# VHH binders against Protein SUPPRESSOR OF NIM1 1 (SON1), part 27

Target 1, 370 residues: Protein SUPPRESSOR OF NIM1 1 (SON1), of Arabidopsis thaliana (Mouse-ear cress) (q8ll17)
Amino acid sequence: MALPWELEEDILSRLPPISLVRFRTVSKHWNSLFNDKTFINNHLSRSRPEFIILTNSKIYSVDIIDHNNIDPTIRLHEIPTYDIHSRGTDLNRTIINTCDEFLFYNYRYWDNMTALWNPWLRQVRWIEYANQEFCVFGLGYDNSRPEKVYKILGHLFCHGKVLRDQKVVIYECASDSLRFIDRPEDDDWPITETAKRSNVSLNGNLYWFGCSNYENDEYYIRIFDFSTEDFKPFCLLPCQMSHSTDELVLAVYKGDRFSLLKQCSVTREIGVWVTKERISNDNGNGGEGVEWLKLMTLSKPNLPKLFGTVSYFIYGKTLYMCNGDDETALACIYIVREDVCKKFQIGSGNINCRHCVYTPNLLSLPLFIG
Short names: E, the ipSAE of ESMFold2; O, the ipSAE of OpenDDE; V2, 0.75 times the mean of E and O plus 0.25 times the DockQ between their complexes.

## First folded at step 10 (VHH; framework vhh_brivekimig_d4)

Design u4 (from t3 with L104F H108E; at its last look DockQ between E and O 0.33; V2 from the best seeds 0.00; counts 0 for: pae E 9.2 > 2, SAP .698 > .668)
Fold by ESMFold2, look of step 10:
Order: sequence, then C-alpha cells, then structure tokens
Structure u4 (fold): chain B 370 residues (1-370), chain A 122 residues (1-122)
Amino acid sequence: as target 1 above (370 residues)
Amino acid sequence: EVQLVESGGGVVQPGGSLRLSCAASGFTFSSYDMSWVRQAPGKGPEWVSSISSSGGRTLYADSVKGRFTISRDNSKNTLYLQMNSLRPEDTALYYCAKETYYDFFGLEFDYSSQGTLVTVSS
C-alpha cells in the first residue's frame, strides 16, 4: 500500500530546501509539488532560521545542529556571492537584512543599487537607481492592495556636520522614480546608522527603536507604514531600560510576530519577550492591542556581553545569537538554554562581519510591476 | 587616541596648485572612509571630497570637480588632496576627517583635526 499523498507531502515539507531543489530532478511529480504555493508556505512554516554571515570575501549560512542534545554544534555552508564583492564594496557600508522571507542587501550610494536575494533558488533581483545621493533605509510594500507595490524608504544624504534639512524620500521600484514625503518630528530619523543596522521588516513595513521623551528615557518601537507612507509610534517596550547601555534587539518571531531581547549591561542577564498574537495591518496601524509575553530569562555567568549589531532567533526553548566578540571582533554563535551556554567562533583572525537571521525557503522573488 | 595631522597649506596665486597631506594614527586607517572638509572665514564647515576605505571610490563637491583629486596610501596611513586651478573661493582652513560607523558623508564626523590653511590671493 503506497504512502498516502498527505503523508508524503508532510514528510517532504520537513526536508531542507537544498534537498528539495535536488529532488526536483528525480520526479516530475515532486518538481511540480515544490512549485506549489501551498507546499512552499507549509515548508516555510516548518523551517528553522539560520544565520547569514557576510565577510569581506565570502558569505556563509550557519545551520545549527541541535537535537536537544547536551552538545549542540554548527555547520557552515558557503553561499555564492553573485558579485556582491565584485564592486569596490566597503563591508562597513554594506548591510545585510531581510524583507519578509528574502535577503535584502542595503548598499550605500557608492554602488547606487540594492538587491533582494533567495540563495536557495539562486535568484537575485538587483534594484538600480540613478540618484547616487539616495541613501537606502529599507524596502517594503503597500500591503493594503491585492498587488504589492514595492517601495524603498530612504533619504538624500547631506554633505555637512549638522543636518538642517532632512529630505525623506520614497523610491518607487516599478517606475524607478524618487519622491519626497513629510519628515517626522523626531531628529534622528531617517539619518541614523543605528536604525539602518537594527530595523526589522514585517508584513511589508519597517520597525525600529526610538525615544519618545529623552528627559524621561521613554523608549518605544516605531513603524513606517508603506501603505499610508507615514511614521507612527507602534508600541512601548515590554520592559524598562535598567541602564542607558543595555542592549535591545528587535526580531521577527515565528515569521509573523516580534520578539524583543534585552541584556542588562551590568549583570549580562538576558530577557526575551514575544508578542502574543501575530502582527497584522490592524495591529500595526497605531500599536493598540499589542500584548507581550515574557518568554525566557537567562542568567548564565558565561553569557557574552552583547555589543553593536546582534542577530538572534528562538527555537523551542533555546536562544541562538550571533554577535561579534568584544575583544577580537570575530563573529561568534552562542547557543543558550537553561542548562547550556555554548560558544562557537566563526573563522580565525581579525575578520569583520555583517550578519542577519534568515529562514531558508522556496519562495520566488517578486517582480516589480507598475 | 585618534590623531590627524594636516600639512601642505600655504599661499598661492589663482590658478596655482597645492598638495595637502593628512597623517593618520591611533586607528586602523585602512578600515575607514576619509574626507576633506574646509571652513572659510565666518562660515560653517563645507564638505570637499571623500574616498572609500580601499581607495577605489571617490566623490567630490561640484565646486571642486575636475580641479581637486583625493587619494590615499593605506601603507603609509596618509590621505592626500591635490588641488589644481585654485580660485580665491578655495581659501579656507582644510581638515581631514575620519568617517564613523554612525555617520555618513556629512551627517557627523568623528572629529575634526587642527587643519591646514590654504590662501589663494588675487
């Protein structure tokens, strides 16, 4: 008796993307299945996140081998660069991030381009723009329409020590055109390099940290809504800053929620909160109704001091982090749970890196249709 | 900890040339973009030119394009500005500046150096 179709699909949906890509050549039935949108989305929902690490010469995907054993390990896969290093690209000016389930390369005006990328499908979509003064903040789309209209939020850079006129711009991907929009009242947006390195994309919108009242140290999460093209407060933090030097990291949780990581700079204690419900257009427009749950507290004596850019994800009850070592600047992967705190150093020597969290998937890159 | 020492300024006639140098120490010079900034008497700082950390890319203010050339020697930790076809409006105190991770081309500089004076007399 042959295996029922539903069970066959369930088994296949649990395999890594590289295996499914290889299996396309084995069977026409499987090749057709792996192009089906429902199957692709089910596979994505079962996939575990990985770290992407960009060095001066190579790009790696870091797979975590952790079957709840006491001794987890990692496996590195080198990814083709697709000419990301063929230009005179300065790693300090290259930011790797995501837009939904795709990698997003954020270049400065040196190259006057940016890119979406799905390495497992070997797809790259270059987004070229003529104005080299345009500085990219992030990619999003109008999610209020049946057809997604992709846009890039950014600004025109200034050539002085103090900005007097910040020009906030929207780049229309389909028409290759720039237009200005009203700037927020806040002084630090969109020109801060911190926000460019730490923003997250969810449901076509961008989110990052801001301070609503410096005198009271009231910090919050901001949103840029690509559908309405405005800046709004999204919600307050689920925790208080103990010190101004505490580390805060916003991340996407389970593909449709947020998590927040806070490390106390003195004790190194890590708290992680997650949003109870998935983030939707209704919840994302104004921030009302966002409820946070504290997922974990980790108090290990050998926790790293987090510094600069931090990437992390949660899987099960385990925290996975990528951060540069504060003594060596080498990228390190940390695996932390109640009974384990394990560190893996990526490479050797003094290697500067950029990194993000990416969930491998079979989704094709969008086409920009005007 | 970071030190930037400019030299090569002086008095020159219109149409003349000068070459400015900036000796850098106290940081990994080859890891940072570098810029020249000038300040005329009674005015705020004006960006002149920038060069990428590798030296592979350069950018110039419109007022100096075709006349000024920025360059760097990462083996000597030195930034240069070759100034040709000088005009009276180029008279200023010239600074080299280190770009920071938090600032980009004229947002904020890590700090200004002591500068070198260029005077173009009519």
Scores: ipSAE 0.011, ipTM 0.321, lowest interface PAE 9.2, mean pLDDT 76
Fold by OpenDDE, look of step 10:
Structure u4 (fold): chain B 370 residues (1-370), chain A 122 residues (1-122)
Amino acid sequence: as target 1 above (370 residues)
Amino acid sequence: EVQLVESGGGVVQPGGSLRLSCAASGFTFSSYDMSWVRQAPGKGPEWVSSISSSGGRTLYADSVKGRFTISRDNSKNTLYLQMNSLRPEDTALYYCAKETYYDFFGLEFDYSSQGTLVTVSS
């Protein structure tokens, strides 16, 4: 008995992209469906975040299994490199992050290469720029028009200077042009290590922690608007630093909101906040009206220190974290909620890995990004 | 304690050559990318060249590309900079720099406070 089409579509919408890609060859109808924007968006809405872990030799996708189980597990999938590492990537010079539904990969300094990537569709778009002194901050796009015009925020390589003394530049992918842009006022600097570690891309814009007072560790969220090419304060944090060594981590929540982790350096307790509403372009104009809700507080003896590179996402009432920094931490996945606290070591002890949160999806890359 | 000691600087005429050396100690030299940075009088520091930990990859500023060559001997904990076809604008204090970390906004270095002076003048 053939399933009703509606049911079939519903079932398909719940399958992982890797499966659906395989199914493209089975039916022309399915192939068409998987290219349908409505289906793709529906599929995305049903997808769960995963961790992408970049090691020296392999790329992994980490899927959480049995989310509602008292004993959740992880599934590690190797992702083909698709030539991402064909040149012998040094992870110390590598950034992996997200630009909305796509992975953002940057090999810094050596090859001056950036990629937009959908690993599940095996789609990679490379951006190469000739200036070897250009260092990438992040990737975004002009969102003032329907088509995404991708740009790269960065700086010119300059040693022995603080960040505020370095020239900020924007690379326009389409025109292959590099130009200086205005830096935020000095009062917004310097960017602390904590601020540097917590950055997110949302709706083509880049967000990270600003510091209004370095001595007092007063933080707020800043935005770089790729449309206007402006640095602006975005919104205040829902919490204050209790100690100078407290850790803050910013992430995207449910695709269009923010979450914030604050860990007390003394108690190691983690407070979790989320924005009440989706982050919109209107919010980017001044952050007025951004309201935060405290989602939960986690206090467990085995909580990791949110030092170094931390990626995380919240699904339901569970905090999923990936920690792995260049100096001290092995790549580990943490699953934490009220009734669960589990730690998974990734591999045999990968050091100096890079990682980010990514939601598998069926969105195709633009044919031309620059 | 990280120690970097530069040597090889001097006065040369335009078109001349110099070879700079940097003796590194206090850290596992072979584990770190290394760089040369220079600072001309009245100017800020300028990146010159970088070399990967293994020595397999090198980068150069456009201003020195084709003229300078960075190399390293990990067995000797030594970094080198061969400078050919020197120009007056190459006049600067040259520093050996250990790359410490890459952050979201850039690259940090540990470099010596001394440097070696290169003067290119007729």
Scores: ipSAE 0.020, ipTM 0.363, lowest interface PAE 5.3, mean pLDDT 84
ESMFold2 (binder alone), look of step 10: mean pLDDT 81; pTM 0.822

Design u5 (from t3 with L104M F105Y; at its last look DockQ between E and O 0.22; V2 from the best seeds 0.00; counts 0 for: pae E 8.0 > 2, placed apart)
Fold by ESMFold2, look of step 10:
Structure u5 (fold): chain B 370 residues (1-370), chain A 122 residues (1-122)
Amino acid sequence: as target 1 above (370 residues)
Amino acid sequence: EVQLVESGGGVVQPGGSLRLSCAASGFTFSSYDMSWVRQAPGKGPEWVSSISSSGGRTLYADSVKGRFTISRDNSKNTLYLQMNSLRPEDTALYYCAKETYYDMYGLHFDYSSQGTLVTVSS
């Protein structure tokens, strides 16, 4: 009465990663299957993203139960923190983000370390560096070779020196060495604290907004190319700012594309654009072929005013957002479509909420070789 | 209301020691990194030292490294600065500050104390 193998694999590919991890002990066949890269990638492609939320004391994964009905719900799962606290590091005021399919925990500027983390596999890859002044911006890799060569983009901590002379630093993960690289002379400062919290990782590179004229709020999408180790413009925005206080948010869409969210600060109307094609692993030769499609426009009287760090994803025809409540500053999850605008408040009395979008998966963390 | 109240300043001879305290209230002290900052007469503010929210990590300005020790007691909501081997150049108004974020302009503080004068007089 065993199921056909093809049906068994299809069923397994739809289960949560924690179930599959537990199922590895059921049989050697299942254990082998769950280490197969084709299966892992198929499982990932079918998975809905979740929000990871770090409060002052706990970490949650927010699973949204929204089967296209008008009354969606959420399920909170507390993630044990011992994996990322095991070295006695201070995780208060950390920044959570991602590198490819992994959580990237950017510890405070003086902790001399950072980490990649897959909490579903209970794997942590610590990246420790001797220089006490190195401040991490983000992790990437040289994608021009068969073997990924991981690097960290950052700068040095300024402790009473002139900040305008701050230089860009590359950390070589395999050799545990730091070196300086040139910064664009016409930028105010490309790796800001805002960008550290909001950049997106795709194909080993980091993408975030640049501004060519702050007085006119003229923004574009910038790339740091870890293969060539330089800052480049990637592409123009598919939209124009209506007001200087409009919110712009970049995100990865479907694992291989971008989405862009813009909210008008006056009307609260939200527009979402997505790239038509997948973003090429050859970095699109400067992004000239990037076309955007407007995916949705949402005009609801109860849309929140977005501010600060915003995390969002699109699944089906629904927009899912994590942001602080504009009246209480408490962490909130918003679920928005043409027939629904639903709000869930997470936690209490916490205005220092850190969060990102993460798709739970079975991928093992990389080894750092160069 | 956030309040930072410092104490322990005074006049000492060169080579002497002082211990500054900063009592905090109106916020969850154990959740925030803290700093000491000083301002010499006629000069701008100078960052002296910082300590992580747990107390596990510390940083010092080069001018005070090896002579000053920052510490905190989260059960008493108190920040400390032990100053040894004081020099005339250490004469300044010392204040504690609550950190908020770091960028290319350095550390930013949303609240600071009024300051306690330390005078190192030959």
Scores: ipSAE 0.012, ipTM 0.414, lowest interface PAE 8.0, mean pLDDT 79
Fold by OpenDDE, look of step 10:
Structure u5 (fold): chain B 370 residues (1-370), chain A 122 residues (1-122)
Amino acid sequence: as target 1 above (370 residues)
Amino acid sequence: EVQLVESGGGVVQPGGSLRLSCAASGFTFSSYDMSWVRQAPGKGPEWVSSISSSGGRTLYADSVKGRFTISRDNSKNTLYLQMNSLRPEDTALYYCAKETYYDMYGLHFDYSSQGTLVTVSS
């Protein structure tokens, strides 16, 4: 008995992209459906975040299973390396992050390239630029028009020490051109001295922690607007640093909001804040409209230190974290909520890895991004 | 502990040549990409050149391309920088640097604490 179409569509909207991609070959009707924007968006709204982990040998998608179970666990899915790893596998020279619904992959130095990537659709778009002195900070796009015009924010010379005298540059993907842009007027540069390692992409813009007073460790969120190409203060944090060694991590929450983790360096407890409302362009004009809500406080004996590279997402009332050190730390997944505290080691031994949070989706990459 | 000791700096006339050396210890030298970074007076650090762990790949800043050559001898745990056709603008303190990782802030290094001074003047 054939299912009503509405029910069929509903069922399909709940399946993972990997399954749906396979179904494209089964039915032309399904194929059309999977290309429908409404369906794609509905599907995305029902999808859960996952961790993408790049190791020296493999790429994994980490799916959390049994979310509501007292004993949640993880499932590793190997993602074919195909075009990504063929261009470079040295993780010490690799950045992986997100640009909204796509993965942002950057490789430096031997090669100098950036890619947008949808691993489930097996779509990769490479951006190659010739300037060997250009270092990528982040990828975004002009969102002032319906079509996304991708740009890369960066700076010249790739050293991670003092960048104050380095020039800030924009690479325009469409024109394949580099140009200098103005630095922030405030003393929030260089990024290495004033910003935390939380770079978040949302709606084509980049967000990270700025510092109003380095000596006092006073942080706030800053925005780089790729449409206007301006650096601006965005909003205040809902909390203050209690100690200079407290850790802050910013992430996207529910696709269009922010979450903030603050870990006390003394107690190791983690405060979790989320923005009340979605982040909009209007909010980008001034942080006065951003309201934060404290979602929860986590205090567990085995909470990791939020030092170094930390990826996380919040689903429901559970904090999911991935910690990996560039050199020595174990790659681990942490599942933490009031009644659960679990740690999963990824692989055996110390694994140098890169990781980010990504929500699987059916969004196709632009045919041409530059 | 990572130790990097530069040598070979000095005063040369424009058009002259110098060869810098860096003795590395405290880590498996052959396993790491290495770089030269320089800092001119009153300026920030500037990346000069990089060489892969095996020595098979090299990169240069545009400012030194065709003039400088980076090399290494893994059997001696030594990094080299041959500098030819030196210019006054090459005047700087030159650092040997072990490459560590790359992130959104750029390529990170373990630097020598001393460096070697290269002065190009008539």
Scores: ipSAE 0.113, ipTM 0.549, lowest interface PAE 2.4, mean pLDDT 86
ESMFold2 (binder alone), look of step 10: mean pLDDT 82; pTM 0.807

## First folded at step 11 (VHH; framework vhh_brivekimig_d4)

Design v1 (from s2 with S50A; at its last look DockQ between E and O 0.54; V2 from the best seeds 0.00; counts 0 for: pae E 6.6 > 2)
Fold by OpenDDE, look of step 11:
Parts: C-alpha cells; structure tokens; sequence
Structure v1 (fold): chain B 370 residues (1-370), chain A 122 residues (1-122)
C-alpha cells in the first residue's frame, strides 16, 4: 500500500540532503519537492548544524550523531569539492563561512574569488574579480527588496600601506563592479583579520565585535547593513569583560538569533547567552532593542581556550565547538554540557584548519548572483 | 631559518637598467608571496613590488609602475626585479622580502639585513 503523499513528504523531510538528492531521479513528484519552498523550509527546520572543515586537500562535513548519548558518534564525510577547492588551497588565504543558508568560500588576495556554495545540491556560483586587488570582508545582500541583491564588502588592498589606510569598497555582484564607500567610524576601522574570518552573517547583514574602548574592554556587536551600506553599532553585549584577555565568540543561534560565548581567561568558565528574539534590522538602535538571556554556564576544568578561530553551535543544552587544540593546534571537536566535556581530535594531522558551522539544506542558489 | 640574499645592485646612470636577484632559502619559496622593498637614505622603507606565490599576479607601487618588472623562478627559489628607466629617486637599498602576514599595522615581511644597493646618478 502506497503511503499517503503527506506521510511520504514527512519522511522525506527528515532525510539528510545527501540522501534526498538521490531520490530526485526516482519520480517527477519527488523531484518537484526540490522546488517546493514549503518542503525545503520544513526540511531546513529539521536539519542539524554541522561543522565544515577545510583542509589543504579536502573539505569535510562533521556530523555529530546521537547527541543524547554519553559518547556521541562523530562522522566525517568528504564533500566533493573538485571545482571549488582546486581554485584555492592555501588555507592562510582562505575564508570559509556562511551567508545565511549557503557556504561562503573566499580565496583571498592574488587569486581573488568568492563562491556561494551549497555542497549538498552541488551548486556553486563563483564571483571573480581578478583584475582588482579586492580583499573580502564578507558577503551579504540588500534585503530591502524581495530579490536578494548580493554584494561583497571589502577593501582595496594596497601593499605597503597600513590596514587603516585601505579603501573600503563594495563589489556589486550583478554588475561586476567595484565602488568605494565611506569608511566606517574610527573605532570600526580597520576590520581585523579575525573579524574577517569570524564575522557572522544573518539576513544578508554582517555582524562582528566592535570595541568602543580598548582600555575598558568595552565590546559590542557591530553591523554592516548591505541595504544601506552603513556601518553602525548594533547592540550591547549581555556581559562585561572581566579581563582584557577574556574571549568572545558570536554565532547564529537557531537560524535567526545570536548566541554569545564569553570565556573568562582566569577561570576558563564559559558563559553562554542567546538573544531572546530573532534578530532584525530594527533590533539595533544605539545598542538598544536586543535582549539576551543566559542559557548556561560551563565550568569544566578541561574547557578549551576560545582563542583563534572558533566555530560553535548550540543544540539543545549542549555546546559543540570546533577549535584548535591549545597545545598542538590540531582541529578538535568539543562537546560540552554542564556535566560533560569531551574532546575529539579530527584527523591525524590537520593543523589550523579552516572551519565553520553550516546547516545542510536544499535551498538552491539564486539564479543570478553575479 | 629564512634566508634572503639580494644581488645585482650597482651604480647606473639615469635612464639605465638593472636587474636584481634574490636567492631564497629556509622556507618553501613557492608557497609565499614575495616583495621588493627599498629604503632610500634618510627615508623609511618603501614597498616597491610584489608577486604572487605562483607568479601569476604582480603589483607595483605607483612610483615604479611601467618601469619595474617583478618575476620569480620557483624552481630556482629566486626572485627578480627588472628595473628600467631608472631615476635618481630610485636610489636605495633594495631588499627581498617574504610576505608573512597582514594586520592593522600593514603587511609584514621577513627580509634580509643586507639588501643590495642601487645608485642612480649622473
């Protein structure tokens, strides 16, 4: 007896993208699901975040299964990346991050190129700006209209000049053109390399930490709005820096909120905060409008130092982190709850891997990006 | 240890040409972008030119565009700077520089302590 279509769809919505893609050839009806926004969104809502790890030779997805078990299983899947990875393999010059539902792959400096990528659909769009020394900060889009207009924020790199003297530019993907924009306020410039690697993309905007007063270690979240092309403060943090060496990490939480980690450099404790409401362009006005709630405090003696490039996601009440080992710099996955802290080395020799958090999905790339 | 040894400097008349070479050792030469930097007497260091690790891309300071050509031979671990139409203002100690990292203070280099002297004078 054939299952009702609704039930079939429900079952399919729970399958990983890699499996679903194989079903496209089974029937026209199944294939049509890949064009059904409702199905795609439903599938996304059921998907779990994963780590994407970029090595010199391969890209892996790290899937953590059995989250409720004391000993979760970590599965590494190689992502076929012949087209994308072959164009830039120098990790020092590579940024892997997200632009909402897509991977953002950027190869920096000499062979400047950016890719918007859905690995599971095997869709990639390259943005090439080869004739310009354009260094990318991040990819976003004008979200003021229904159609996403993608833009890249960056600076025009000039050797021999300090970073603060670099000109701020917007690359218009559709027109394949660069234009200068106004430099942000003095406290917002220059955008640090750390920020370039660890900024957060949400709803087409970019977010990163700003510091209003370095002496007082006063940090807050800043935004670049691609619609207005403005740099501005977004919101205050829910915590104070106790020490100048305390670490902060920002991430997207549940697709439309922020999470914040703060680690005390002395006690090594990690505070975990999340925004109460979804993040919108209207949330930030002079640091007001965003409310935070403390989700948990983690106080295990073996917590990693949140130094360098840290990727993390929160699933339930568990913190999943990808970071280098404090001693070896090898890529490790940390699974942390109030009562548990486990460390898993990824690979045998992957030092300083680039990584990000990504939620596999069935969303197709826009037809026109650039 | 990173070693960079420059050669090819000398005295030349205005409008003349010189070709500088830099022998690199102690690192994987083909993996790094390389630059030439110069320092004129009484002045701070000035970036001159850069070349990508593969050699596919080159950059020049405005002051030397159209006159200087940077190149490299990765098989020989050697960086070159062809300098044409030399001017008195090009007089400087020229350093081969391995690009290291870029931060708020600019692009950082490993470069030799010696350099090669280029003097352009009538």
Amino acid sequence: as target 1 above (370 residues)
Amino acid sequence: EVQLVESGGGVVQPGGSLRLSCAASGFTFSSYDMSWVRQAPGKGPEWVSAISSSGGRTLYADSVKGRFTISRDNSKNTLYLQMNSLRPEDTALYYCAKETYYDEFGLHFDYSSQGTLVTVSS
Scores: ipSAE 0.048, ipTM 0.366, lowest interface PAE 4.3, mean pLDDT 85
Fold by ESMFold2, look of step 11:
Parts: sequence; structure tokens; C-alpha cells
Structure v1 (fold): chain B 370 residues (1-370), chain A 122 residues (1-122)
Amino acid sequence: as target 1 above (370 residues)
Amino acid sequence: EVQLVESGGGVVQPGGSLRLSCAASGFTFSSYDMSWVRQAPGKGPEWVSAISSSGGRTLYADSVKGRFTISRDNSKNTLYLQMNSLRPEDTALYYCAKETYYDEFGLHFDYSSQGTLVTVSS
């Protein structure tokens, strides 16, 4: 007998996007369902995050197979690169991160373009800008009105000048226009190369770590608010650094909150905190009102020292991380919880791999119509 | 180990043209972005132009846009600068440079100390 409609939708909402894309040809009913906003959002809310890894010539999505904490393993799925390679760009000079639920392809300083990408829908939206000196930091949007107005934060590349003398620039995607905005009063350059790789996108804004000079290395989370176009403190950390070399990683938790990972550089112990409340569009008044909960503490004998770029997510009671191996620097996936510590090496001969966390989804890319 | 040898400089009248060449060795030429840098007598270095490792992207200083063209031949490990409509202020020692890294202090280069002299006079 045919399945009840509600059970059919529930089953489908738990399947990976690649399967749903193939299933569009099964019936008009399924094809229509996979374009429905309610279904798409429900599917996203039930989806497990994955790692996206860029090697020298290939892009992989890493699917985690963790049979309800019985015996975790991984499965690689190669993503065709034609769409992102079509403009003559070089994967070895590209940074990948996200803007909300979309992949953000960020070319460092030599191209006059960047892109949003949903590889499961084979959709790419290229953002080309006329000024070849414009250096992209990250993409966001004005979230104060229902219609999103996309903007790119960055600066002008100025050969022979130090970055500290440069002004911060906003690029309006719809109008192809550049304008300068004020820097923070701090002596620090706010949009560093490290921050370009490690910033986190949520609700159209960008978040990354800062350090106050006023009080001898007081660390905090900074926000760039694309609605007001200013830099401001978001909140203090829920933890204190044991050493200045400790690793800190910020990530989105459950699509609407933050998690923070800290590893002690000496003991390799990992602590993870999450925010108790959802981060709303109007919750950007600096450190007021943000409350953190310590979610877990992990100390396993085979944890490597984290370094460089770290990607991670939490699903259930399990920590999933992507980082380089201690000895080889090749990308590795670590799966860690109370009763498991597994390590999986991704490929061979791949050093300086770029990676991010991405939840596969059926959302169509925005059109930047203003 | 990196060697960059410039040639093609000389004396030319205003409005004239020159083509500079740079032969590269000691590194994988096709893996690196390359630049031309010049130094006028008594002045500090001035960046002129850059080209991506594949040759697909180029950048120019405002003072030379529309007059100079950078190019490369990765099969010959050679970088070129076509200079047209030359002016007296283009008089300088021209270096080719291998770009290395970018930080908050700017872009850093490997280059030779010799260069090729361009003199625009009369």
C-alpha cells in the first residue's frame, strides 16, 4: 500500500539532497514537494552538517556515517568543479567559507569576482566587480528589512602601502558601487587574512575574534553589522585563555546560535560552549544578554594539537572536526565523544587544504535584485 | 637559487616604445604571480604591474594604465612588459619580481639587484 502522506514527507525530509534531486523525476508530486519552502526548511532543520574540502584539483563533501553512535565512519562524495572553475579561477588560491546556508567562494586578491554556490542544486551566482583592486573579506546583507540587500566587506589593495593605513570598503552588489566606511578606534586592522578564513556568518552578519588592547589581551567576539555597517563588540568569551597559543574556534550551532571550541595548547583538552539563546537580528548590542552553556569537555589520548584553520560541528553528543594531522598536515576528520575517538585521513599529497562546515540543502541562491 | 634576468631596456624618445623581458629560473615559474617594479633615480621602489600565475589576471598602477601591457609565457619561463607612449617620468631601473606573500605590511617580493635601465629623454 501507499504510504500516508505525512510519513512519506517525514521519510523524504531525512534523505540527503543528492537523493532528493534524483527523486524529482519520480513524480510531479515529489518534484513539487522539493520546491516547497516549508519542506525545504524542514529538511534543512533535520540535516546533519558535512565538511566541504577543497584539494588542489578536487572538491569533496564528507558525509559522516555514525549509526546512532555505534561505529562512526565517513564517506566522501566528489563534487563536480566545472561550475566554480568556469571563470579560469585557481582552487589553490581560493578561500571557501559560507554566507548563511550557502557556500561562499572567496578569491584572495587577484580576481575581480567572488561567488555564492549551492553545489547540490548546481547553482552558482557570480558577483563580478569592476574595481580590480578590491579585496574581499566577506559577504553579508542588511537584515533590517524583509528584502535582503547584499554587501561585501573588504578593502582596496594598495601595493607599497601597509594595510593599517587602508580604509574599510563596502561593496554594494546590486549597484556595483564602492564606498569607504570608518575603522574602529582600535589600532588593530580588523579584517586580517586569518579572520578572512575563520569568520562566521549568521543572520547576514559576520563574527570573528578580537583582542582588546585596553586590558592586556582580553579576547572577545566581534561583529560586523551589515545593517548599520559598523564594527562592534558582540560579547566576551565564556572561557579564559590558559595560554596565548590556545586554539579558539567559533562556529554556528543548530543554525541560529553559536558554539565556541577552545583547546589548551599544553594539555590538548577541548572545551565546547554553546549560546543558550538564539541569535536574533536585533541581538547585536555587543556583549549584553549573551549567555553561554558549557556543553562538553573532552580529553582523549589521541587528539592532535589543533592548528591553523579548524572546522567543526556538533551533532547530538558528538564533536566532529576537520584539521591537519600533527605530523603530515594532511586534512583529517576527527570524531570524538565519551566512548569514541576516531581519526580519518582525507586523501594523500594534499597539504594546505581549505575546508568549511556546510549543511547540504535545497535553498535557491538569492538573485541580488536589491 | 631564484634567478631573474631582465633585458630590453635602453634609451628612447618620449612617445616611443620598449618591450622588457625577464627570464626566470630556479623555481616553478608557472606557480607564481609576477610583477614589474621600477626605481627612478633617487626614489624608492614603485610597483608597476602584476600578472597572475596563469596569466588570466593583470593589474596596473594608475600611472601606467592604458600604456603598459604585462604578459607571460609559462612555456619559456619569461615575463614581459610592453611599454608604449613612454614619458620622461617612466625613466627608471625596471625589475621583475616573484611575489611571495602578503601581510599587513603589504606585498613581499623576491627580485634581483640588477634590473634593466629605461631612459626616456629628449
Scores: ipSAE 0.014, ipTM 0.435, lowest interface PAE 6.6, mean pLDDT 79
ESMFold2 (binder alone), look of step 11: mean pLDDT 82; pTM 0.809

